# Designs tried in a protein design chat: VH-VL binders against Argininosuccinate lyase 2 (argH2). Part 10

Target 1, 199 residues: Argininosuccinate lyase 2 (argH2), of Mesorhizobium japonicum (q981v0r135to333)
Amino acid sequence: ATELQRHSIPIPETWLATSIRDVENILAHGTLPVVVKPVSGSGSSGVRLCDSAAAAIAGFNSAKSVLQDQVDLPSPDILIQQYVEGKEYSAEIIAYDGKLHCLGILAKHKGPPPCFVEVGHDFPAPLLEPSLQELASFASGAVSALGLEFGPAHVEFVITESGPVIIEVNPRLAGGMIPVMLSHALGTSILDMVIRLYA

## First folded at step 4 (VH-VL)

Design a25 (from B4a with light chain D92Y N93R; framework fv_benmelstobart)
Fold by ESMFold2-Fast, scan of step 4:
Structure a25 (fold): chain C 199 residues (1-199), chain A 118 residues (1-118), chain B 107 residues (1-107)
Amino acid sequence: as target 1 above (199 residues)
Amino acid sequence: QITLKESGPTLVKPTQTLTLTCTVSGFSLSSYGVHWIRQPPGKALEWLGVIWSGGSTDYNAAFMSRLTITKDNSKNQVVLTMNNMDPVDTATYYCARKGWLRGYFDYWGQGTLVTVSS
Amino acid sequence: DIQMTQSPSSLSASVGDRVTITCKASQDISNYVAWYQQKPGKAPKLLIYDASNLETGVPDRFSGSGYGTDFTFTISSLQPEDIATYFCQQYYRLPYTFGQGTKLEIK
């Protein structure tokens, strides 16, 4: 996150919460709606968009349960993040020999409030080729800023009226059906591509 | 307040290299691409190329063999370099920005006239 | 490359006249067309995007229409300050390409 900020790449305002009191103090700043999620973990487990204090507290308790299930943690951390309004996209990127290759851009769909859940993806994102290149370049810039030279990366970001915002960058393949969808569309195995990087 | 401003030499001799700088303010180059567009006197606009927010570039094939676009995000500057200038390259050169996921240009620099003559 | 052909190359009209300029793409570009106004010595100013959407701050006497290959730009009641060259642009794919321009004068 800090490295992205150092390169002036936008990220949403984010706060650390360890107790319900922390959640209440964060919300006192008038930051609704917020996204509540565990600081560690994979997939969308425990991630919720909340438009009320009660929903944020419920989301905090849910996320804390997810962290507890992941092995004993000395100090479970929950992130509370300002919701970024806009169209959400993800990029699947492979780093190899110091070069970045964008395998695809997906558009994300989310369910209704107060706690959003991903309900689907469109691949490729239904955009003109120049727009896809614009999105791919931005996502690749975030991966490059983090110094990744080998391996897969999954980037999630939102396009707002004021520009793009990185939601997260994960040095792993996307969860769920995304690798299967990409492998089918590209006519090749994404997992085989990852293996090839280390041959 | 979003602004773009071109600067560089106004007179170039045939076979020389042109270097123009676009200085931006009111937005970050890590978030927006910058395009270069030129206009010969009394003629149509010609899109030359773009440097996207992440540093990748796309060029018009007609110019790509002698055209390079680079940038320095920390200085808020984008640089156009065009080799082997010819009198037909005489034009007003603009840098421009578009909104995300759009293809039309809502912000333009003032333009700089570059004359190529012996 | 996608070619954009404008008609007419120039025209003269009187204040209050309805002025129409057309633009033809060499292939189907859906509605991905913008129209610009350019006054002497100035950069182009965006007027219309997505074939028919008016840019904020632009007077409503300007309008656009069309889809596919044929596009029209209209000034419903010409004003003295509208004297300029007008250009269409396609942004369906790279390279972005512009029409040759239409020079508008008041007679």
Scores: ipSAE 0.664, ipTM 0.882, lowest interface PAE 1.2, mean pLDDT 84

Design a29 (from B4a with light chain Y91H D92Y N93S L94T; framework fv_benmelstobart)
Fold by ESMFold2-Fast, scan of step 4:
Order: C-alpha cells, then sequence, then structure tokens
Structure a29 (fold): chain C 199 residues (1-199), chain A 118 residues (1-118), chain B 107 residues (1-107)
C-alpha cells in the first residue's frame, strides 16, 4: 500500500496486471524472478514464483483462475511483485485502545521455488540480526501506518538484504496453527484475549 | 533524527584512488541499504551504487570496474572506493538512504565536493 | 539505460505564479518517478514519489502527475523559498537516472 511507503515502511515493488500484455510489459525491465499472486487471495492459493516470462504468464492465468471463484468480480486484478530473497516471517499483533502489542514472531517454511506453498512454522523465530524486538517494532509500525486501532492483525514480511519488507497485512487472526502455537508459548489463549477485547 | 554525513579527501590527483566515508545516525545499517550518488558541478545527478543491509552490493555498470562499496555496521559507516580517478570525476558525492532495491531517496547526506586535478 | 529528458532547463517566474516542469522517459516507466528540490550548496530534498505522492512535510502547493513516459511537476503558487533547481528521477529500474534539472529563478 502507498500508505506504508508514505510512513517509510518498506514494501516490494508491485505492479498490477489485468492482461498478458501487462505481464509482458512489466517483465520488459528485467525484474525476474517475480511473484505472481491474486489481489484477494488468502495464503498461498494461486501464488507462484516465476523465473521466466512463460512461467509468469502461466502464473497470471493460474491466479486469475483462483479469482474466478468470486461471482461478483468483473475483472480479476493480479499482482506481480518483485521477488525479495530472504527468510519469511509473520507477526501476530493485537491493537487495543490505539496501542499495539506484538504477541510473537514466527518463521515460515515454504516449499522450494517455484511453488510458494507454506509447509510449516517455527516459533519462536531463530534470528541473529535484526533482533526479534526490531522486527516486532517494524511489524507494529506497519499496522500503525494503516490506522488499525482495535483488533488483531497478521503481518507477513521478508528479511531481505535491504532489511525487512512487508508482504501483506491482514486485519484478522492468523489461520492454521499460528494462534495455537502462540497461545501455548504465551501460556494463554489468543482467542481468549481477543474475546476479552470485544467484551 | 536520521542523518547521513560524507567525509574524506576533497582533492585527489589523476589515477589515484578516492575513499569516502558515510557516517549514519538514527537508523541501523543492518536494516537499510545506503546508496552513493554524485553530481558534477552544474550537471545532473548520477547514481553510483548501493550496499544493502545484508552486505551485498549493486553498481552502475558505467562505474562497476573501478567502484567498491563496503560497510561496518558496528561503526555506522559505509565506505565508497573508486579507483583511477580522472578530472571528469570531479563532483559532489552524496550518500543517501532507501530501504528498497529500486527506489527514490528519502534522506541525503550534505555532500562532499571532490576535485580531481594535478 | 532509461534517459530522463527534463524541460525547460531554466525558468523565470513571479511569486504567486503557477509553475510547471516536465520530464519525458525514453521508455514506459509506469508511475515510478520522483521529484527533488535542490537549493544552492544543499543536498536534494525529496518532494514527490510514485509520480503523484507528496512526501510528508512537503507543502501542498507542490504536486506531480503522469504515467508511462510523460510526467509533470507543478507549483500552484510560487513562493520565494521555492527558488531552486528541480530534478526528476526514474525509480523504475537500475541504474537510477535523473533529468538534467530545471533552474527556477524570480523575474
Amino acid sequence: as target 1 above (199 residues)
Amino acid sequence: QITLKESGPTLVKPTQTLTLTCTVSGFSLSSYGVHWIRQPPGKALEWLGVIWSGGSTDYNAAFMSRLTITKDNSKNQVVLTMNNMDPVDTATYYCARKGWLRGYFDYWGQGTLVTVSS
Amino acid sequence: DIQMTQSPSSLSASVGDRVTITCKASQDISNYVAWYQQKPGKAPKLLIYDASNLETGVPDRFSGSGYGTDFTFTISSLQPEDIATYFCQQHYSTPYTFGQGTKLEIK
């Protein structure tokens, strides 16, 4: 989001494609590899790491097929994003009364390229530099920049050589095992905390 | 809060090596890349290269054969080394921050004028 | 490399005037253009990025527009402190390249 850049929050170079011609034009400036993903996708459905123009076009068509499940979408928008090499992490954040609390940082295990399929999580994330505290501060800054004052947020980011970069911010509880793992590590229920906030 | 400052020799003889240091404050070199940009007197800005937070580098092909950028995170310093200086390399040299591979520059050092002459 | 052609090279205007500067890229660069202000003896200051986004702290009399190959930068009502050289930059791909600059002076 442009709002993240305005607050000096790093995000990958991202382009919108609605046609194969758009994909070709984006690739003309030598950005391979790229990640092709649907705008409204959840998790890794329809997401592809592409090392060639042919792979990117195939990824575009695959992502477009995912969006075809939405009956009210007249023209699917597909994101083509510069591949950022690095370890992928997620942060679970709760906003309450304008204050942000980072509950934990998790390392993500992805399938080998070109398939960006999430195959597991580590908790806590093993990091040497930057520190977990710096990453928590970075993720909280991204949530703050988007104006979230109340509720849970799931932040996905990559630690690149240029530093941490936001991949996605979701104003919801994380899926799968993440809330379970965090609840166990913290000695309390993440769902219970969210319920207390809304009570 | 965020500052960058260039330092080094202001006069270099032809064929000598230029070494400039950029000292940063208010952010971590382990989290942000630092770029080098120069401006000959009265001319346009020229991007020279970058060193990323992880230590890898990218250089403008026009300068790549004689340009090296290094850093020391613990000292908050980035160093530009350019070999075989020529009078045409006379310029104000800037270091600047941007935390992404392709980008605009949100914070700049004040610049240091380097004159190349006999 | 992407060439950025900026015009005019110099411009004289009166306080309160609307000032427009243009940049043309040698190839399609979408909206990846930044604009900088540089006063004598000073480093450039970022004003606009992504063609039309105003950097925080920059007065709203400054604006940018454009897409593809043609970009414009506008000062809606020139103030004395705006006298400077202005540069465009493409941030679409490396090596990043800049326009030649427009020197803005008071009549």
Scores: ipSAE 0.000, ipTM 0.440, lowest interface PAE 14.2, mean pLDDT 75

Design a30 (from B4a with light chain D92Y N93S L94Y; framework fv_benmelstobart)
Fold by ESMFold2-Fast, scan of step 4:
Structure a30 (fold): chain C 199 residues (1-199), chain A 118 residues (1-118), chain B 107 residues (1-107)
Amino acid sequence: as target 1 above (199 residues)
Amino acid sequence: QITLKESGPTLVKPTQTLTLTCTVSGFSLSSYGVHWIRQPPGKALEWLGVIWSGGSTDYNAAFMSRLTITKDNSKNQVVLTMNNMDPVDTATYYCARKGWLRGYFDYWGQGTLVTVSS
Amino acid sequence: DIQMTQSPSSLSASVGDRVTITCKASQDISNYVAWYQQKPGKAPKLLIYDASNLETGVPDRFSGSGYGTDFTFTISSLQPEDIATYFCQQYYSYPYTFGQGTKLEIK
């Protein structure tokens, strides 16, 4: 059981695959569609939404090809994860002195089929303040359940008709331009804020 | 089926602390917030506050100095504590739930009448 | 705080009548308004949300309209079981606030 599951926080079913045989075995017991992605850091190329067994196998091969070109990857395995349908959000959180501070909630934009790669983010998410507090609390609860008392965290999650689901919790700042977007919107450097909290 | 049920004392003396419990079924407190709303006899509904799924709270500023909302996810219980009760705090107290990213309440407890008198 | 003012505070009508209740917000709240029915001794029941959407299981004689600051709730043909107090609610911002209620009675 994971720490998130120990605290009854919803997560999608996730499996590790090292071979095409693993992918086939996972699909024999799971439900399509699935997301295929490398276990390397957030934002890696080779992430695919797969609506068939053939697409999942192709996604596995593509993700493994991405990993093959790197010598010092954290993990050689490929993740196969149940697709969760709903509105997608991310939260940037800083843990300091046992307290959690949510710096912002972003709404994710998906590209067109057949591969639904994120094409951008809106900051702040275009929602009323009570909704932003609701999202921030859920994301902070996931970070708290993992026992993070110090440092930045990036949380990805989906709001479904049956409730919220955590997709990913990364104990680091978001990749790409998200820290730049937040710094510009807040009128201060996110990196400077992190440094000042730990100074 | 989603249900909420309030329980606690029906009579409180002035200056005492009120403690009410809301027991939920059909959903997880790790996934949904729970709100407290009260209604004095013959008057409008008053939103008191909420405890969100992650444990953070938001309170109506009018009650914030006296009000605490806590929860125990494993027991499916949310607890409202209000200090320094006064006869004007006599009201039916409800716990309620809303859908995610909504602001209207589609599930309510039955309510519990709390009378504040000597 | 956003103040929600209902009119009238009470009204009497006959079965089969068209009944209209209004609610005015002290500032622009877009369409973030809900309407509730409350019978004596019972919790409020959601009837209308987002100013004009009918909640599942609610009879179609109930309707809502409005945007910005002025909102209307209508019962097209009053039935005996509709006798209750009706409340509007805004959820545009904290704190959530309710109208003072409109008590509906049979003539």
Scores: ipSAE 0.571, ipTM 0.831, lowest interface PAE 1.7, mean pLDDT 84

Design a33 (from B4a with light chain D92Y N93K L94Y Y96W; framework fv_benmelstobart)
Fold by ESMFold2-Fast, scan of step 4:
Structure a33 (fold): chain C 199 residues (1-199), chain A 118 residues (1-118), chain B 107 residues (1-107)
Amino acid sequence: as target 1 above (199 residues)
Amino acid sequence: QITLKESGPTLVKPTQTLTLTCTVSGFSLSSYGVHWIRQPPGKALEWLGVIWSGGSTDYNAAFMSRLTITKDNSKNQVVLTMNNMDPVDTATYYCARKGWLRGYFDYWGQGTLVTVSS
Amino acid sequence: DIQMTQSPSSLSASVGDRVTITCKASQDISNYVAWYQQKPGKAPKLLIYDASNLETGVPDRFSGSGYGTDFTFTISSLQPEDIATYFCQQYYKYPWTFGQGTKLEIK
């Protein structure tokens, strides 16, 4: 996300790989560990934390297999990203009438390395109100930088010792149980609210 | 490397508007919020407000009606504007930064004296 | 607003003394308390956070304790460079509030 960089919003170093040779070239210039994942995929399928060249190559092959099963692509793109250590959060945001509304901040729980399979979320994140405001403002800033003026957005980010880093911004609702959790907590249907934006 | 510096010092007449600029270096305003805190001579510190990285603000209710905090990320500047100044507003004004998910301030500007007198 | 009542307002002590300052919150604030040192003409310097954690680079003669409403800041062996005003701060709830300060002097 070049637009995020133009607005000085931190993102991890990210590379596209279409072959094992690409992976080797990226690792020759990068620092381990890295996260290997498919460019387009639902959930954590094919995502791996790799702390060696061999692990990164294995992760590339695994991610490529996942893409081939779901989408018929001759040379699927695989993302190799700098690993960002810190507390991980996600934000569910709705853009409407020129304003951004943060519906909730969730704390993300991941399983042990080398495969960071998502194991759960806490909603709301167990933080004091000022911290929630700080997180919501940062996530909204990233959505604003990408020019989203209408509709839902899901933002994933990590708080490091050196500051926040955006991992992913998707113009869609979060998967799994997150919309159900938010709907129960807010006493309203998140899906109904999104539908009403288009009506 | 991380620094914050307030403009001033300044003299303001009663009923006039105060404008202070905080210039930051060593970090990005798109990643960190900046707070304004003041200290009247010989008294306690008072938290005035914050502008967060995404541009939203939170203010101390005691000052909210006359206080505005804005920023320009490209210039590394945060601006505090406070209208209808009174002699009791005489204080050293600080801009400050905190660590993410923390409520205490680990980086402070040197402070600037604002004197409100006719 | 949460009131932070700090005592004493001033004290005099000798080099090598154990100095104790207290801070009482008007309501339960768990452990969300910080302590600052301020020398004349300077900005406050963070010493202690989350009631008992020592900030990096701060000498280990400084310590904090407490939970709920009652908090204590201690200097185990006073040094000449410790002459300053000390402030507590709560960050449990907006607006964040500070104690009135304790002015520490050498007798």
Scores: ipSAE 0.603, ipTM 0.851, lowest interface PAE 1.6, mean pLDDT 84

Design a43 (from B4a with light chain Y32W; framework fv_benmelstobart)
Fold by ESMFold2-Fast, scan of step 4:
Structure a43 (fold): chain C 199 residues (1-199), chain A 118 residues (1-118), chain B 107 residues (1-107)
Amino acid sequence: as target 1 above (199 residues)
Amino acid sequence: QITLKESGPTLVKPTQTLTLTCTVSGFSLSSYGVHWIRQPPGKALEWLGVIWSGGSTDYNAAFMSRLTITKDNSKNQVVLTMNNMDPVDTATYYCARKGWLRGYFDYWGQGTLVTVSS
Amino acid sequence: DIQMTQSPSSLSASVGDRVTITCKASQDISNWVAWYQQKPGKAPKLLIYDASNLETGVPDRFSGSGYGTDFTFTISSLQPEDIATYFCQQYDNLPYTFGQGTKLEIK
């Protein structure tokens, strides 16, 4: 997050909370609505869009219950993040030999707030080729700012009326069927490619 | 307020290299790409290329062997370099910006006329 | 590359006339067309995007239509300040390409 800010790459304001008191202090200095989610990454479990202090506290308690489920975490922190409205995309990137390769751009489909239940992904995102190049460049710039020179990265971001905002950068492959979908579309095994990088 | 402004030499001799700078204001180069477009006197607009927000570039194949676009995000500047200039490269050169996921240009610099002659 | 061909290259009309300019793409570009107005010594100004959407602040006498390969730009009642060169642009694919322009004059 800090490195992205140093390179002037847009990210939403993000805070860590370990107690209800932390949530209250964050809201005293932040703007509603906020997204409350466990540190362990994106997903609908324990994730809530909150438009009030009471909803944010309830969301914190929900996210805490997710973290208590036999997950080996370094810190049981809950993320509270400024809500960013717009179309959400993700990019699958591989760093190899000092170069970044964008394997694909996906459009995310989520159910209505506050649950954010994912209803699907479109690959490739149903956009014109120049728009795909624009998105790929932005996501690759974020990965470059973090100094990743080797391995896979999954970038999540939102296109707003005032431009793009990075939601999350994960130095790992996307979950679920995304690597399988990319492998079929590209005619090559994404997993095999990643394995070769480690060999 | 969003602005773009071109600067650089207005006269170039044949075979020399042209260097133009586009200085932007009101937005971040980390968030938006900048395009270069030229227009020979009395003729159509020609898209030359773009440097995207992440630093990657795309060039019109007709110019790519002699065209380079670079940028410095901290200075709010984009630089077009075109080598081996010819009299047919005489044109008004524009830098321009588009909205995200849009293909039309809603912000243009004022343009700078570059004349190539001996 | 996608070629954009405009017709006519020039036209003369009287104030109050309906003016029509056409643009033909060498391949299907859906609705990914913009129209610009350019006055002497100035940068192009966006008027129409996505073939038929009017840009904010542009008078409603300007309109666009079309899909696929054939596009039309219309000024329903020509005003003196509309004297300019008009260009179409496709953005279906790179490189972005423009029509050769239509110079509009008052007779």
Scores: ipSAE 0.503, ipTM 0.812, lowest interface PAE 2.2, mean pLDDT 84

Design a47 (from B4a with heavy chain S28T S30G; framework fv_benmelstobart)
Fold by ESMFold2-Fast, scan of step 4:
Structure a47 (fold): chain C 199 residues (1-199), chain A 118 residues (1-118), chain B 107 residues (1-107)
Amino acid sequence: as target 1 above (199 residues)
Amino acid sequence: QITLKESGPTLVKPTQTLTLTCTVSGFTLGSYGVHWIRQPPGKALEWLGVIWSGGSTDYNAAFMSRLTITKDNSKNQVVLTMNNMDPVDTATYYCARKGWLRGYFDYWGQGTLVTVSS
Amino acid sequence: DIQMTQSPSSLSASVGDRVTITCKASQDISNYVAWYQQKPGKAPKLLIYDASNLETGVPDRFSGSGYGTDFTFTISSLQPEDIATYFCQQYDNLPYTFGQGTKLEIK
């Protein structure tokens, strides 16, 4: 997050909370709506858009409870992040031999507030080729700023009226159907490709 | 406020290399691409190329063998280099920006006249 | 490359006249067309985008229409300050291409 800011790549205001008091303090100095989610783990979920203080507190309690049940952490961190309004995209990138290769750009579809659960992905994103190049370049720039030279990366970002904002950069394959979708489109196994690159 | 400004007008002799700098303000080069477009006197606009926010480039095939676009995000500068200039390359050169996921240009530099003659 | 052909190349009209300029794409470009106004010594100014959307701050006497390959730009009632060269641009694909321009003069 901080490294992206050092390279002048926009990210939303983000706060860590370990208690309800932290949430109250953040909201006293922040603007609604916010996204409440557990600090990233491989199989985590529980991302929720909160449009009120009560919803944010409920979201914090829910995320903290789920995280403690699954990972048994002594002090789980919950991320509270400024909600960024705009069209959401993700990019699947492979770093190999000092080069970055964008395997695809996906458009993300979310359900209605306040939960905004993902309801699907379009691959490729239904955009003109120049727009896909623009998105791929931005996502690759974020991966490059983080110094990734080998391995897969999953980048999530939003295009706002005032420009792009990085939501998340993960040095791992995307979950769910995304690797299957890309493997079908590319005529090869993405997982097999990644394994072969790092063997 | 969003602005783009090309380096001052220049005279280039045939076969020399052209170098133009575009300095931007009001946005970051890590977030937006910058395009180069030229216009010979009394003629149509010609899109030359772009350097995207992540550093990748796309060039018009008519110019790609002699055209290079680079940038330095920390200096807010984009540089166009074009080799082997010819009198037909005489034109006003613009740098320009578009909105994300759009293809029309809502911000243009003032333009700089490049004259190619002996 | 997608070629954009404008007609007419030049046009003379009187104040208050309805002026139309056309632009033809060499292939289907949906509605991915913009129109620009350029005055001598100045950079182009965006007037219309997505074939028919008026840019903010542009007078409503300017309008655009069309889809596919045939596009029209209209000034409903010509004003003296409208004297300029007008260009269409396609942005369906790279390289972006422009029409050759229509020079508008008042008689």
Scores: ipSAE 0.635, ipTM 0.870, lowest interface PAE 1.5, mean pLDDT 84

Design a48 (from B4a with heavy chain S28T S56Y; framework fv_benmelstobart)
Fold by ESMFold2-Fast, scan of step 4:
Structure a48 (fold): chain C 199 residues (1-199), chain A 118 residues (1-118), chain B 107 residues (1-107)
Amino acid sequence: as target 1 above (199 residues)
Amino acid sequence: QITLKESGPTLVKPTQTLTLTCTVSGFTLSSYGVHWIRQPPGKALEWLGVIWSGGYTDYNAAFMSRLTITKDNSKNQVVLTMNNMDPVDTATYYCARKGWLRGYFDYWGQGTLVTVSS
Amino acid sequence: DIQMTQSPSSLSASVGDRVTITCKASQDISNYVAWYQQKPGKAPKLLIYDASNLETGVPDRFSGSGYGTDFTFTISSLQPEDIATYFCQQYDNLPYTFGQGTKLEIK
């Protein structure tokens, strides 16, 4: 299992598929709906919410097509993941000198299914301060479980009726306008901070 | 299904350290925070602090200098340590849980009365 | 800290009476108020959350209202098993704070 699972940190059921046969086998043992996405892709590229076997197979073929268009990708595996419903948040974390610093919590706005196109972000998430601390603690716990000792991490997670679930932990700076929004809010250049840490 | 239970000494002498344990069942400490709340006899409830799921803590400033909350996820236990106990610290001590992004407590332990005397 | 001032400190009522308890916050807390019932020797039990929402399993004779700084808790027709101390709690910010309690006694 994964290191997150070893620390009892919730993650959605996730499977790797390399063929249509894999997709069929996964669906025979899982429940719909599922999210189909390329393992090496960016946020919303090739991502689809699938509520039927036919949709999942179509999503797999679409995701494979996206990966095949990237000449530098060596392994065209596709992720099939149980859909997790709830409010979605992200956390920007910097690991430095054995310490984790949460720079901010964002509320994520997604377009309707089946494509999860990010349509906006609120920073800070429009929540009470204790809730922001609760979210920051959970995200930091996931980064700590993975053993990140240096560099940036972007954590995506969902708060469900039965508790929190980690969707992704990416050891990289967030894309799009998120670093600009954080730099403005913090009065510090996030890009400068990352450059200084790596230099 | 979901339960919390306090345990520890019921009698503490002035200046001694109090250590209480909260044992949880029906949920994991990696997913939910646990709060400590006390109630002196016949008085209002006082929120002492919390340890969040990822290990962050928040304490009531009135107690922060002598209060520590820790946990062991593998044992399903949260520990409250409070130094320099005084007779005015005599109270029933509760551990409690809330839903995510909520602020009200829907699950409480039964409470343990701690008397600080002689 | 946000102070919650609860009144009255005690009240006496008869079975069937309407009972009203009030709680005033020292600053605007929107609707972030809960009400608890506590019987002697027992932990508090949640009755109302978000000022006016009834917790599952709680009888509908219990209700809450208010927004901002002024909140009210009502028992529409008092039953013998309702004899207890009642507390309000704000959860707009840390530290979470409670009213001083209202001890409900039967005449």
Scores: ipSAE 0.590, ipTM 0.846, lowest interface PAE 1.6, mean pLDDT 84

Design a50 (from B4a with heavy chain S28T S31G; framework fv_benmelstobart)
Fold by ESMFold2-Fast, scan of step 4:
Structure a50 (fold): chain C 199 residues (1-199), chain A 118 residues (1-118), chain B 107 residues (1-107)
Amino acid sequence: as target 1 above (199 residues)
Amino acid sequence: QITLKESGPTLVKPTQTLTLTCTVSGFTLSGYGVHWIRQPPGKALEWLGVIWSGGSTDYNAAFMSRLTITKDNSKNQVVLTMNNMDPVDTATYYCARKGWLRGYFDYWGQGTLVTVSS
Amino acid sequence: DIQMTQSPSSLSASVGDRVTITCKASQDISNYVAWYQQKPGKAPKLLIYDASNLETGVPDRFSGSGYGTDFTFTISSLQPEDIATYFCQQYDNLPYTFGQGTKLEIK
């Protein structure tokens, strides 16, 4: 149940797993391939695309290990999510003065399946201007549907043959080099813009 | 399965406002933008504008001063409003959809002929 | 705005003939061109996209070619049901623009 679903915005089926038994039960009634990722995000660390039950179990163990290495956790929660095939994009959005502003659209580059590694980003995404406007509108609509009217938001989504699917919406600045790339392209510090929202 | 259908008045007097509705089925307006395109009798197609899935709009500059496109996702309806109609605005008006990241239109409504005369 | 100039404005041909229509863009639009068929009283029907890709369900006698500013649409062997007006469209940028159309008639 999400606000995105209430507004008929597509999201993939997602299940919570705390044990290998949970993963097996999910896969007994689910469709492969799946994405295995930790509930606590930290870039793409511990995220894996899995085409088999064995790969999904291995991915669960890997994700669990990453979380426990970061902090002392008893039994970390792992997400098992329907894989959505298509080109993956992210949008960096700032809510300011009652309006949503898309700062940029990035295209994600990933290595081959079944357990993929993110190999880079293109900014701006190598698309025609109308396509960038189309993507920016969709991402802004998702942020608006969640009621996020103040501060930064990072939206991850996939464009499929049958339309867009939201993978993740985070009410925070993107990690890694993305803010640096945007700051350089815009000639303005993204971090400074975010700080000014709270001043 | 995917359909678009235009509806509204077929006769408009000069200086009046035109309001047309496009009702869609087989897809959601939160997932796809809808474009308005018109064709005067015997002439070329003219792209008027779009309302994107998130609610933002883009308009052809030639029409921007008198054109507004709005929508209601819950009703599956997109509305085109054009002010100060003139006989030269007589045309068949279409709503249309394109695939994501594409610029060509694979789904069109049947079109509605709007005649502007006194 | 990107202007699309279509040639010829009208064309008469016999069944079985090879028919060629051209379209010129006022600036480089790569391969971002589509071709539509429109029969009287009907909405346009997509035939070709990305200059040379045939839309699903469209007969293979229709083809397209070109890149940059000059584009060609061809019907290899004209059939009676092909009588229509044909339009090119650029989608490199907004506003989307169409050619003036080529009216195809049977001799």
Scores: ipSAE 0.563, ipTM 0.843, lowest interface PAE 1.8, mean pLDDT 84

